# VH-VL binders against o14526r1to248: the designs that were tried, part 25

Target 1, 248 residues: o14526r1to248
Amino acid sequence: MSYFGEHFWGEKNHGFEVLYHSVKQGPISTKELADFIRERATIEETYSKAMAKLSKLASNGTPMGTFAPLWEVFRVSSDKLALCHLELTRKLQDLIKDVLRYGEEQLKTHKKCKEEVVSTLDAVQVLSGVSQLLPKSRENYLNRCMDQERLRRESTSQKEMDKAETKTKKAAESLRRSVEKYNSARADFEQKMLDSALRFQAMEETHLRHMKALLGSYAHSVEDTHVQIGQVHEEFKQNIENVSVEML
Below, E stands for the ipSAE of ESMFold2; O stands for the ipSAE of OpenDDE; V2 stands for 0.75 times the mean of E and O plus 0.25 times the DockQ between their complexes.

## First folded at step 8 (VH-VL; framework fv_cixutumumab)

Design y3 (at its last look DockQ between E and O 0.01; V2 from the best seeds 0.00; counts 0 for: pae O 9.9 > 2, placed apart)
Fold by ESMFold2, look of step 8:
Structure y3 (fold): chain C 248 residues (1-248), chain A 122 residues (1-122), chain B 108 residues (1-108)
Amino acid sequence: as target 1 above (248 residues)
Amino acid sequence: EVQLVQSGAEVKKPGSSVKVSCKASGGTFSSYAISWVRQAPGQGLEWMGGIIPIFGDANYAQKFQGRVTITADKSTSTAYMELSSLRSEDTAVYYCARDTWYEFWSGYFDPWGKGTTVTVSS
Amino acid sequence: SSELTQDPAVSVALGQTVRITCQGDSLRYYDATWYQQKPGQAPILVIYGKNNRPSGIPDRFSGSSSGNTASLTITGAQAEDEADYYCNSRDSSGNHYVFGGGTKLTVL
């Protein structure tokens, strides 16, 4: 049975691939946020234009009619609402610029991360290569040991026994070198996997903090606009009350 | 059928050295490794180091580096472990064992010697 | 502390099944080897590789491993199985051997 296939290689490498693919989700989520905010900005702009059109309707009323002071209240309120939503559109467009700038920074960071991933995958390939050679070196060594033991039992000449020992030593040296290469490659692979996992975790944490900050800015902009809308509505109510029936 | 025969018990004074022997029979001595494992009274097993006689050099556990010397004599099929600057804490049974170093991922010790008791006392 | 960790003691009723565990990071890469030691005797090899028994070891002894944990299982424990059990493997460097602290098995 293959010790590596069952104990180490597949599971460890697969886990690394999962971590790497998880980190790659960051730029995708950043782009999705930008797209969402862009759609919201379009909605707010459309609303602003509709309110401006409604204000124009209030302005086109007859200026000498008894309802004219109330049409003016409608016009002012509609204009102010249009401005509230236009301001939100502007704030969202500025926020989109911030999201896209973060996206650009993110791409630079992930380019450096890709270089580390290549180094880690190279370590996997080195370890795989040396691990496939160990069984062959072991078999060759054992075969040379068998030859040497047979010649010792046969009481062969010292010259032939010396030749057999030299062959066994050469096979042992090859096996020892393969073991040393495996130990070095395994240690390097393990360290690089640990370092990559820690870096990917830190990258995910930083990404989530930055995304929460961007969402906080979005929420604040919407809240500010809702406060302004509430103020416009309160002014509208007060202006209606202040139009006396005597003047009408 | 490999057998390992160790030298007899020894009583030593602090600051001295002890050299324990391990004679192999029933196999090709130069082609396998001999490892040394000690066990203090009431304690667990502790790997000290080993030698592959065909190379003639030894591999030592970090704890024993500088105090232990492991050698092999191919002509007598005998491995030796010498521990210097003895302390009372070195009182233990010292085992030799055949090490299947070529079974790298699954290496094991078989057979074991019967052990050599080394007592360090003033 | 040791790179390989074993519980210091385990008990089993005669004829019952017991599992002795060994934990260490190096066991992700190297197999655990198990030795039985009775008082006043040298250790003997019980299990090597994943589940190989040397000649003379009863088939009630078996080994298994998952992740960084290896286990020695004795099915139908007998009085003769009362002993100390040590796991052994390579250390994190792969260049040296290490032993667990040992598990004293008591058969009741």
Scores: ipSAE 0.437, ipTM 0.775, lowest interface PAE 3.0, mean pLDDT 86
Fold by OpenDDE, look of step 8:
Structure y3 (fold): chain C 248 residues (1-248), chain A 122 residues (1-122), chain B 108 residues (1-108)
Amino acid sequence: as target 1 above (248 residues)
Amino acid sequence: EVQLVQSGAEVKKPGSSVKVSCKASGGTFSSYAISWVRQAPGQGLEWMGGIIPIFGDANYAQKFQGRVTITADKSTSTAYMELSSLRSEDTAVYYCARDTWYEFWSGYFDPWGKGTTVTVSS
Amino acid sequence: SSELTQDPAVSVALGQTVRITCQGDSLRYYDATWYQQKPGQAPILVIYGKNNRPSGIPDRFSGSSSGNTASLTITGAQAEDEADYYCNSRDSSGNHYVFGGGTKLTVL
């Protein structure tokens, strides 16, 4: 992740928007994560149910014949697998609650952030306004200068020259004021923008840390279940191996 | 919530002038620009100009330069748009809108006034 | 002054996706803002910046830009989305605003 404080200057001056937009993606990602986990939970639940059905199927195996005892092995194994998937479903459902709770907290944080960056938006507005005035002031000044030069070349009366000079001076003063306003606005904007950038940075980092933690929990839940599933399969294998043909 | 309240409908003769007001309430007035946008019947939106109250300087669309004057009174949180030398083509709904900038060079209009209908007829 | 151009009219079936495009040289330098306007009403801001929605605007509205173009996309058009849509941006000088000609969206 880039340091926000160093990257709010760029093409089209989209700094604030870019940073703010980035932060706004946080709640979206949280929601998407919740939805993803929900879908996984549904899958696991479906798997659990399917395995339960499979267990029942095994229980319906023909009790006659030499193969009959092995149906019990299938039944037990399938039933255990069903339980494993069910447990995972529950874990994931709990995790979804955590994700949603975090989402609520994010909304509060974002609300607060919006309030805090209002002053930055104001500064942006002021700067934008002043920036628009500068070209006009410059142009006016230049035009007055050119006009004055033209009049000199034309050997205009002193009275007219004095008038032109006065206009040029006024234009120069106007430009000076515009520049001063711009500089002031710029300084204010830079300070506030930097502050906002730092806030956004902190928010994003916090968000990512939290999301990683949630992902860690997700990964752990899935891994644990897989370990259990692995054990069930190992047990199944062992049970089959322990049953000799002579025993059947 | 910021609201913009505009003056009432106007009927004017050709060659006369009209001055429309836009009063802002519920927020900071000085730090935000006010833009004026008009819309002729059945036509699109047309930006006329804008003002930043804190500075008092207005910017105008080239089409309206010399004919439109936009001012602001910070004490009353009111912006004004005066259009002179009215023509039949100036018949339109005139909107004021808060010009909010979210970055250096980009802004958006929100909220909008309800519009003021100006009818120019002989 | 730089102009923004829009298709005057587009149609979309209910529940389908439609993209309204704005084109202009100024869009190379400035973002487009999108407004929705219904008959007899003032325009309403729907998208600003790259893809920012104000409060109250449904998430089916999204914005994008590329080169000298900007687009408003409605994913899953609803009947209430039938309206005129205007793009807006700064002109090439950056000193003025300019609107597109507007696009009338019909939801079928």
Scores: ipSAE 0.006, ipTM 0.462, lowest interface PAE 9.9, mean pLDDT 88
ESMFold2 (binder alone), look of step 8: mean pLDDT 89; pTM 0.935

Design y4 (at its last look DockQ between E and O 0.06; V2 from the best seeds 0.00; counts 0 for: pae E 19.3 > 2, placed apart)
Fold by ESMFold2, look of step 8:
Structure y4 (fold): chain C 248 residues (1-248), chain A 122 residues (1-122), chain B 108 residues (1-108)
Amino acid sequence: as target 1 above (248 residues)
Amino acid sequence: EVQLVQSGAEVKKPGSSVKVSCKASGGTFKSYAISWVRQAPGQGLEWMGGIIPIFGDANYAQKFQGRVTITADKSTSTAYMELSSLRSEDTAVYYCARDTWYEFWSGYFDPWGKGTTVTVSS
Amino acid sequence: SSELTQDPAVSVALGQTVRITCQGDSLRYYDATWYQQKPGQAPILVIYGKNNRPSGIPDRFSGSSSGNTASLTITGAQAEDEADYYCNSRDSSGNHVVFGGGTKLTVL
């Protein structure tokens, strides 16, 4: 019935390569995400320290005259902004812990699949070997059939005809065993290839879902901080207006 | 038992090419990659590249990109490494090894060939 | 590039314990593998997959890792253990194989 040899060397083999390469890149992308988040946390920490410095500057200027209430408004706003960015730094540091924990789970998952990959590649080798032997077994059988027919036409002795018949029967049995080996190797290859492909696909889908969730957490932390900064700015504007109307 | 048999020593002129062969016996040639590792006199091991015969793709270390070509002949279970534009600093022992570098977390080279000495001199 | 760093030489007294280290950022994700090489010979595999020994390697050889550092430990070092030892792993991209510079072990 159906011989799988040409499909093995064609598109299905190429699809397995693609999945294999994708799985190899998972830990790299996890490390790159952690490094990106770490750099963003450093940026936020630097901003926080700069705003705290401005707050101290506003405090040092406050005793210098009539504008003490206005300097206090600047000090309070600068302190609150410093705290907003410090809190984002801490949220990002917590997120880095989540990324690293996911990296540990990736390591465990991939180590557990190591022997399955080897087993799948061994099944590919068995099928390849049997696929190349099957045409040779058919050719040997056909050659023995041709030899037997030639000896019949030459009116050869019954003794030589019996030898040729025996050789043909042994070649037929060898061909039958080769077909059985091919069918067994094909079934084993198909099962292992399907199992491996489904597992690689599930691993890649799980990886992408985890990465998307981690990026979502990053985006949410930044959005929350942006809202808090906006609230600080609204308070700053209201405090300025309160000072202005009180002084006339 | 798997064995890797490498071609014999070669003496080459600068600017020429060398092609080293590595024949696998023991029947698992297509299941594992073949890598090439060189060692200059008194120096450490240096990975040059490798090939996974089932997939047909070769992968090269950056240092050798453009000068090395690695191929495999599945019918003879033989891998080849060709290094072009030879210089005196390419004088080294060149090893082939069966490797598992395509395994995701872990890889190893076992067995190793006995090495092929390539000498580049005027 | 120099992705994996090894000390160039280490000494141990006969019968004592020695640790050979290998450091690199990629070791956080990829296992280190260890090879022994004696003069004029091809390397042989001694430790893979963190702490697996191939058949024929004495149980005095063991591997370990922590963070970005992998170690090869020889307990009860013998004269025959005098050799060069190489770690290898993948580089940070995961696409290339890299070796450490090698450590010459001298057994006194």
Scores: ipSAE 0.000, ipTM 0.386, lowest interface PAE 19.3, mean pLDDT 80
Fold by OpenDDE, look of step 8:
Structure y4 (fold): chain C 248 residues (1-248), chain A 122 residues (1-122), chain B 108 residues (1-108)
Amino acid sequence: as target 1 above (248 residues)
Amino acid sequence: EVQLVQSGAEVKKPGSSVKVSCKASGGTFKSYAISWVRQAPGQGLEWMGGIIPIFGDANYAQKFQGRVTITADKSTSTAYMELSSLRSEDTAVYYCARDTWYEFWSGYFDPWGKGTTVTVSS
Amino acid sequence: SSELTQDPAVSVALGQTVRITCQGDSLRYYDATWYQQKPGQAPILVIYGKNNRPSGIPDRFSGSSSGNTASLTITGAQAEDEADYYCNSRDSSGNHVVFGGGTKLTVL
């Protein structure tokens, strides 16, 4: 992630928009994460149910014949697997609650931020406005200068020359005022943008830290379940190995 | 929420002038600009000009230069658009809109007034 | 003066994706803003900046830009999306606002 404070003067001066847009993606990511985890939970629940069904199927195995005892091994293992997946489902459902809670907090933070950056938006507006006036003011001044020069070349009356000079002076004053306004607006913009950029940076970093933590929780939940599943499989293997053909 | 309330419909004769008002309700003009956009029947949107009330300086589309005057009264949070030498082609719905920028040289219009219908007929 | 050009009309099937494009030299330097307008109503802001949606605008609306072009994309067009769409931007000087000619979107 780039340092926002150094990049708010981006291409086409999209600094504020880019930074703000990035921050706005936070809540979207949170929601998407919740949805993703929800889907995973559904899958795990489905898996659990399927394994439970499989266990029942094993229980329906014929009690006759030498193979019959092994159906119990299947039944037990399938039941244990079902429980593992069910536990994971529960963990994920709890995690979803955490994600949603974070989402609520995030919305509050974003609301506050939005209120805080209003002044920056105003500054952007002002700067944009004064920036638009500058070219016009410059052009006007230049035109007046040119006109005055033309009149000089044409040996115009002193009265007319005086009039032209007055117009040029007025244009110059207007330009000066425009430049002054621009400079003031720019200074204000820079200060406020820097502040906003820092706020956005902090928000984004905080968001990423939270998201990372949630992902960690997700990963651990899945990993723990897989460990348990692995144990069930190991037990299954051991149970099969411990049953000799002679015992059957 | 800021709303823009425009003056009522106008019927004018050719050669006359019309002055449309746009008042911001729910707040005062801040550093936002007010732009005027018109739309002739069945036609597209056409930007006429805009003003930054804080500064009082207006910018005009070239097409309307010399014929349109845009002003603002900060005390009443009202912007005005006056169009002179009216022609039949000036028959249109005239909108005011808050011109808001999120970045340098980039902005959007929001909110919009409901529009003022100006009819120019002999 | 810089001009923005749009196709006058486009059609999209319900639930399908449609892209409305705006073209102009000024778009190389300035972003396009997109407005939706329905008959008898004032325009409504739908996309601004690179890809920002105001509150209340569905997420099926998105914006993009490339070179001297900007595009509004509706992913999964709904019947209520039938409207005129206008792009606007600054002209090449940056001093004036210009609108595209508008695109009439028909949802089939």
Scores: ipSAE 0.013, ipTM 0.478, lowest interface PAE 8.5, mean pLDDT 87
ESMFold2 (binder alone), look of step 8: mean pLDDT 88; pTM 0.923

Design y5 (at its last look DockQ between E and O 0.04; V2 from the best seeds 0.00; counts 0 for: pae E 23.1 > 2, placed apart)
Fold by ESMFold2, look of step 8:
Structure y5 (fold): chain C 248 residues (1-248), chain A 122 residues (1-122), chain B 108 residues (1-108)
Amino acid sequence: as target 1 above (248 residues)
Amino acid sequence: EVQLVQSGAEVKKPGSSVKVSCKASGGTFSSYAISWVRQAPGQGLEWMGGIIPIFGDANYAQKFQGRVTITADKSTSTAYMELSSLRSEDTAVYYCARDTWYEFWSGYFDPWGKGTTVTVSS
Amino acid sequence: SSELTQDPAVSVALGQTVRITCQGDSLRYYDATWYQQKPGQAPILVIYGKNNRPSGIPDRFSGSSSGNTASLTITGAQAEDEADYYCNSRDDSGNHVVFGGGTKLTVL
């Protein structure tokens, strides 16, 4: 796919095209984040269910054997690990809701972006049309000026000189109108281009800020869970140490 | 109502080229992409490529790279698809369709042109 | 793979419910779109996004998706529903369009 193909916008449009491409990638990134978090939540839920089943195995251990106190330590640890991962699953499911909410807001902004792109392109079309007419108007005016000079050198009648002057004045007025149309079209184009570029920049900055915040929430949830897992493991080690051989 | 009007049927010899036109009416041409989809007799739909008129950028399916050229003329609201080095397997109906390129999560083709039959014989 | 796979043919009794499926890895990320095509005619859009019907499409048509599978469901199939049905979506990169092979629906 070519993002900077051949078209009449030339080099002045480079910043606009770069920003436009970046803005179009925003919703794709939002979808990718939602999908990633959804997959991570599935992983955590699967782990939680597996640990709960393992806890059941520890509950079904030989209750009369000398190993029974240690089976209870396994059961408690496995239950707590299952709970840690289930809690993370729930935090991630809540975060997915936040991502979807942002996605809805993003869609509204992108609908307005489409309207502005159309308006900007219409201004480019107007400028292109007027730009093609300006050289023709200038050529016509210069031709009328040369005709006037030729007739003056030939000492032509005053009536012919007056006709030539009238034609030159009409051509000059047409050229002036063409220049005015060009200046107006150029100003409109430049203003719309600037407005679009500024909006695209603001959209990209807002998108990156939201994505960073969502990633921060993800990172915090994972960190909290890992801390809790570590605490479960330390408790497990301590509980094993507290079981004496005499109790077995 | 947006309409896409395609050029008429063509019969071509192998090795030649064909250029199919697709004129849009009833809507803003530069506000959407035009895609080209072909269908060989008794076969399914096959995307060939498309163009985004606001940038003049064309995007081609890998299979058609080097043989297809897709262009647009904004002043006439017309898109063109030119397929070169024609072979008998290029015998198909060629459709143009409006593509909603602004939709990142999904896209769709609506409306479609009526299709242009290209027959490559001999 | 990034291919979209459809069963080549499905039959349904008049008035019954039928489900046409489309499978592909890219459907985990991009919505499937569904088209109806009758012989000698251009395709017509019937479902886009998750389950959006264009104006003029009967509400007996619905769409759904889960994982890498999308489905078009026709409840109370009518004789006029006999046609070829195509799904399409973006490929894995998001840069190209891919179509399923099409499903010929026969209403018995």
Scores: ipSAE 0.000, ipTM 0.375, lowest interface PAE 23.1, mean pLDDT 81
Fold by OpenDDE, look of step 8:
Structure y5 (fold): chain C 248 residues (1-248), chain A 122 residues (1-122), chain B 108 residues (1-108)
Amino acid sequence: as target 1 above (248 residues)
Amino acid sequence: EVQLVQSGAEVKKPGSSVKVSCKASGGTFSSYAISWVRQAPGQGLEWMGGIIPIFGDANYAQKFQGRVTITADKSTSTAYMELSSLRSEDTAVYYCARDTWYEFWSGYFDPWGKGTTVTVSS
Amino acid sequence: SSELTQDPAVSVALGQTVRITCQGDSLRYYDATWYQQKPGQAPILVIYGKNNRPSGIPDRFSGSSSGNTASLTITGAQAEDEADYYCNSRDDSGNHVVFGGGTKLTVL
């Protein structure tokens, strides 16, 4: 993650938009995470049900013949697997609750942030306006100067020259005002934008830390279940190995 | 009181061009931006572009870029909007409006012209 | 996106309060301007800036903004307030003007 305080400057002063855009993705990510975990939970539940069905199938195995005892091994193993997946489903469902709770908190934080950066938005608007004016005012002034010079070369009447001079002076004053407004707006923008950038940075870092924690919980839940599943498979293997042909 | 007087209604064939004028009276012309906004029958307002007469700088909505030309004559306090390659969809009332602020493209339009009806029909 | 969105139609009872809302990303950065338009007439500026009313506009009209939204509020709607209302603002670039789709206000 880039340092926001260093990236709020840019062409046409779009820094605020860029930073804000980044921050507003937070709630979206949270929602998507919840949806993802929900889907995983559904898969695990489906798997659990499937394994339960498989266990039942094994229980329907013919009790006749030398192979019959091994159906019990299948039944027990399948049943245990079903339970493992069911447990994971429950863990994930609980995790979803945590994610959703965070989402609610996040919305509150974002609301507060929006209120706090309102003044920055105003500053952005002001700066944008004066930034557009300044180059044009300069150009206008230059054009007036050129016109005045042209008129001099053409030996224009004094009256017309005076008029041109007046226009040039007005243009100069306008430019001066534009510069002053720009400087003021820029100063205000810089202060407010820096503050906003820091706020955004803090929000994003907090968000990422929280998301990382949730991911950690997700990872542990899945890992623990896989360990259990591994144990079930090991037990299955052992059970098969412990049954000799002569015993059957 | 500042008034914007627009040229009269136009009937044009597809593929032709139309040029609408907007003359300002009762105030300064050069220190304000003039915008053009059209409204098709039963539809909303659509900004086409504008010009800052004092600078001669025109800006256009992307939709009309290359097809619309906005100009201004400071000596007559008149702004012009020319739309080329006319289509039936260009049938609309075209308004000129003055931006009330010195800051360009503020969107504070006051006053408005009465509108010019342009009908494009074969 | 440089789009402004409005509800196409709203209704208000005579003497009641109604809020017309405009939504768009650019509104985060720029003020909305509001216009009233009656059939066969040119639009009339009713609110500009934060909450400014031009001369001749009744004080029952007010403007507000929050986040990416701007709102025109009519407190104590009158029969003559029945009209189309449009919001506009500068686009994201700040170099263009965009209009909302308009809201038809019916006074019941």
Scores: ipSAE 0.007, ipTM 0.455, lowest interface PAE 10.4, mean pLDDT 87
ESMFold2 (binder alone), look of step 8: mean pLDDT 88; pTM 0.927

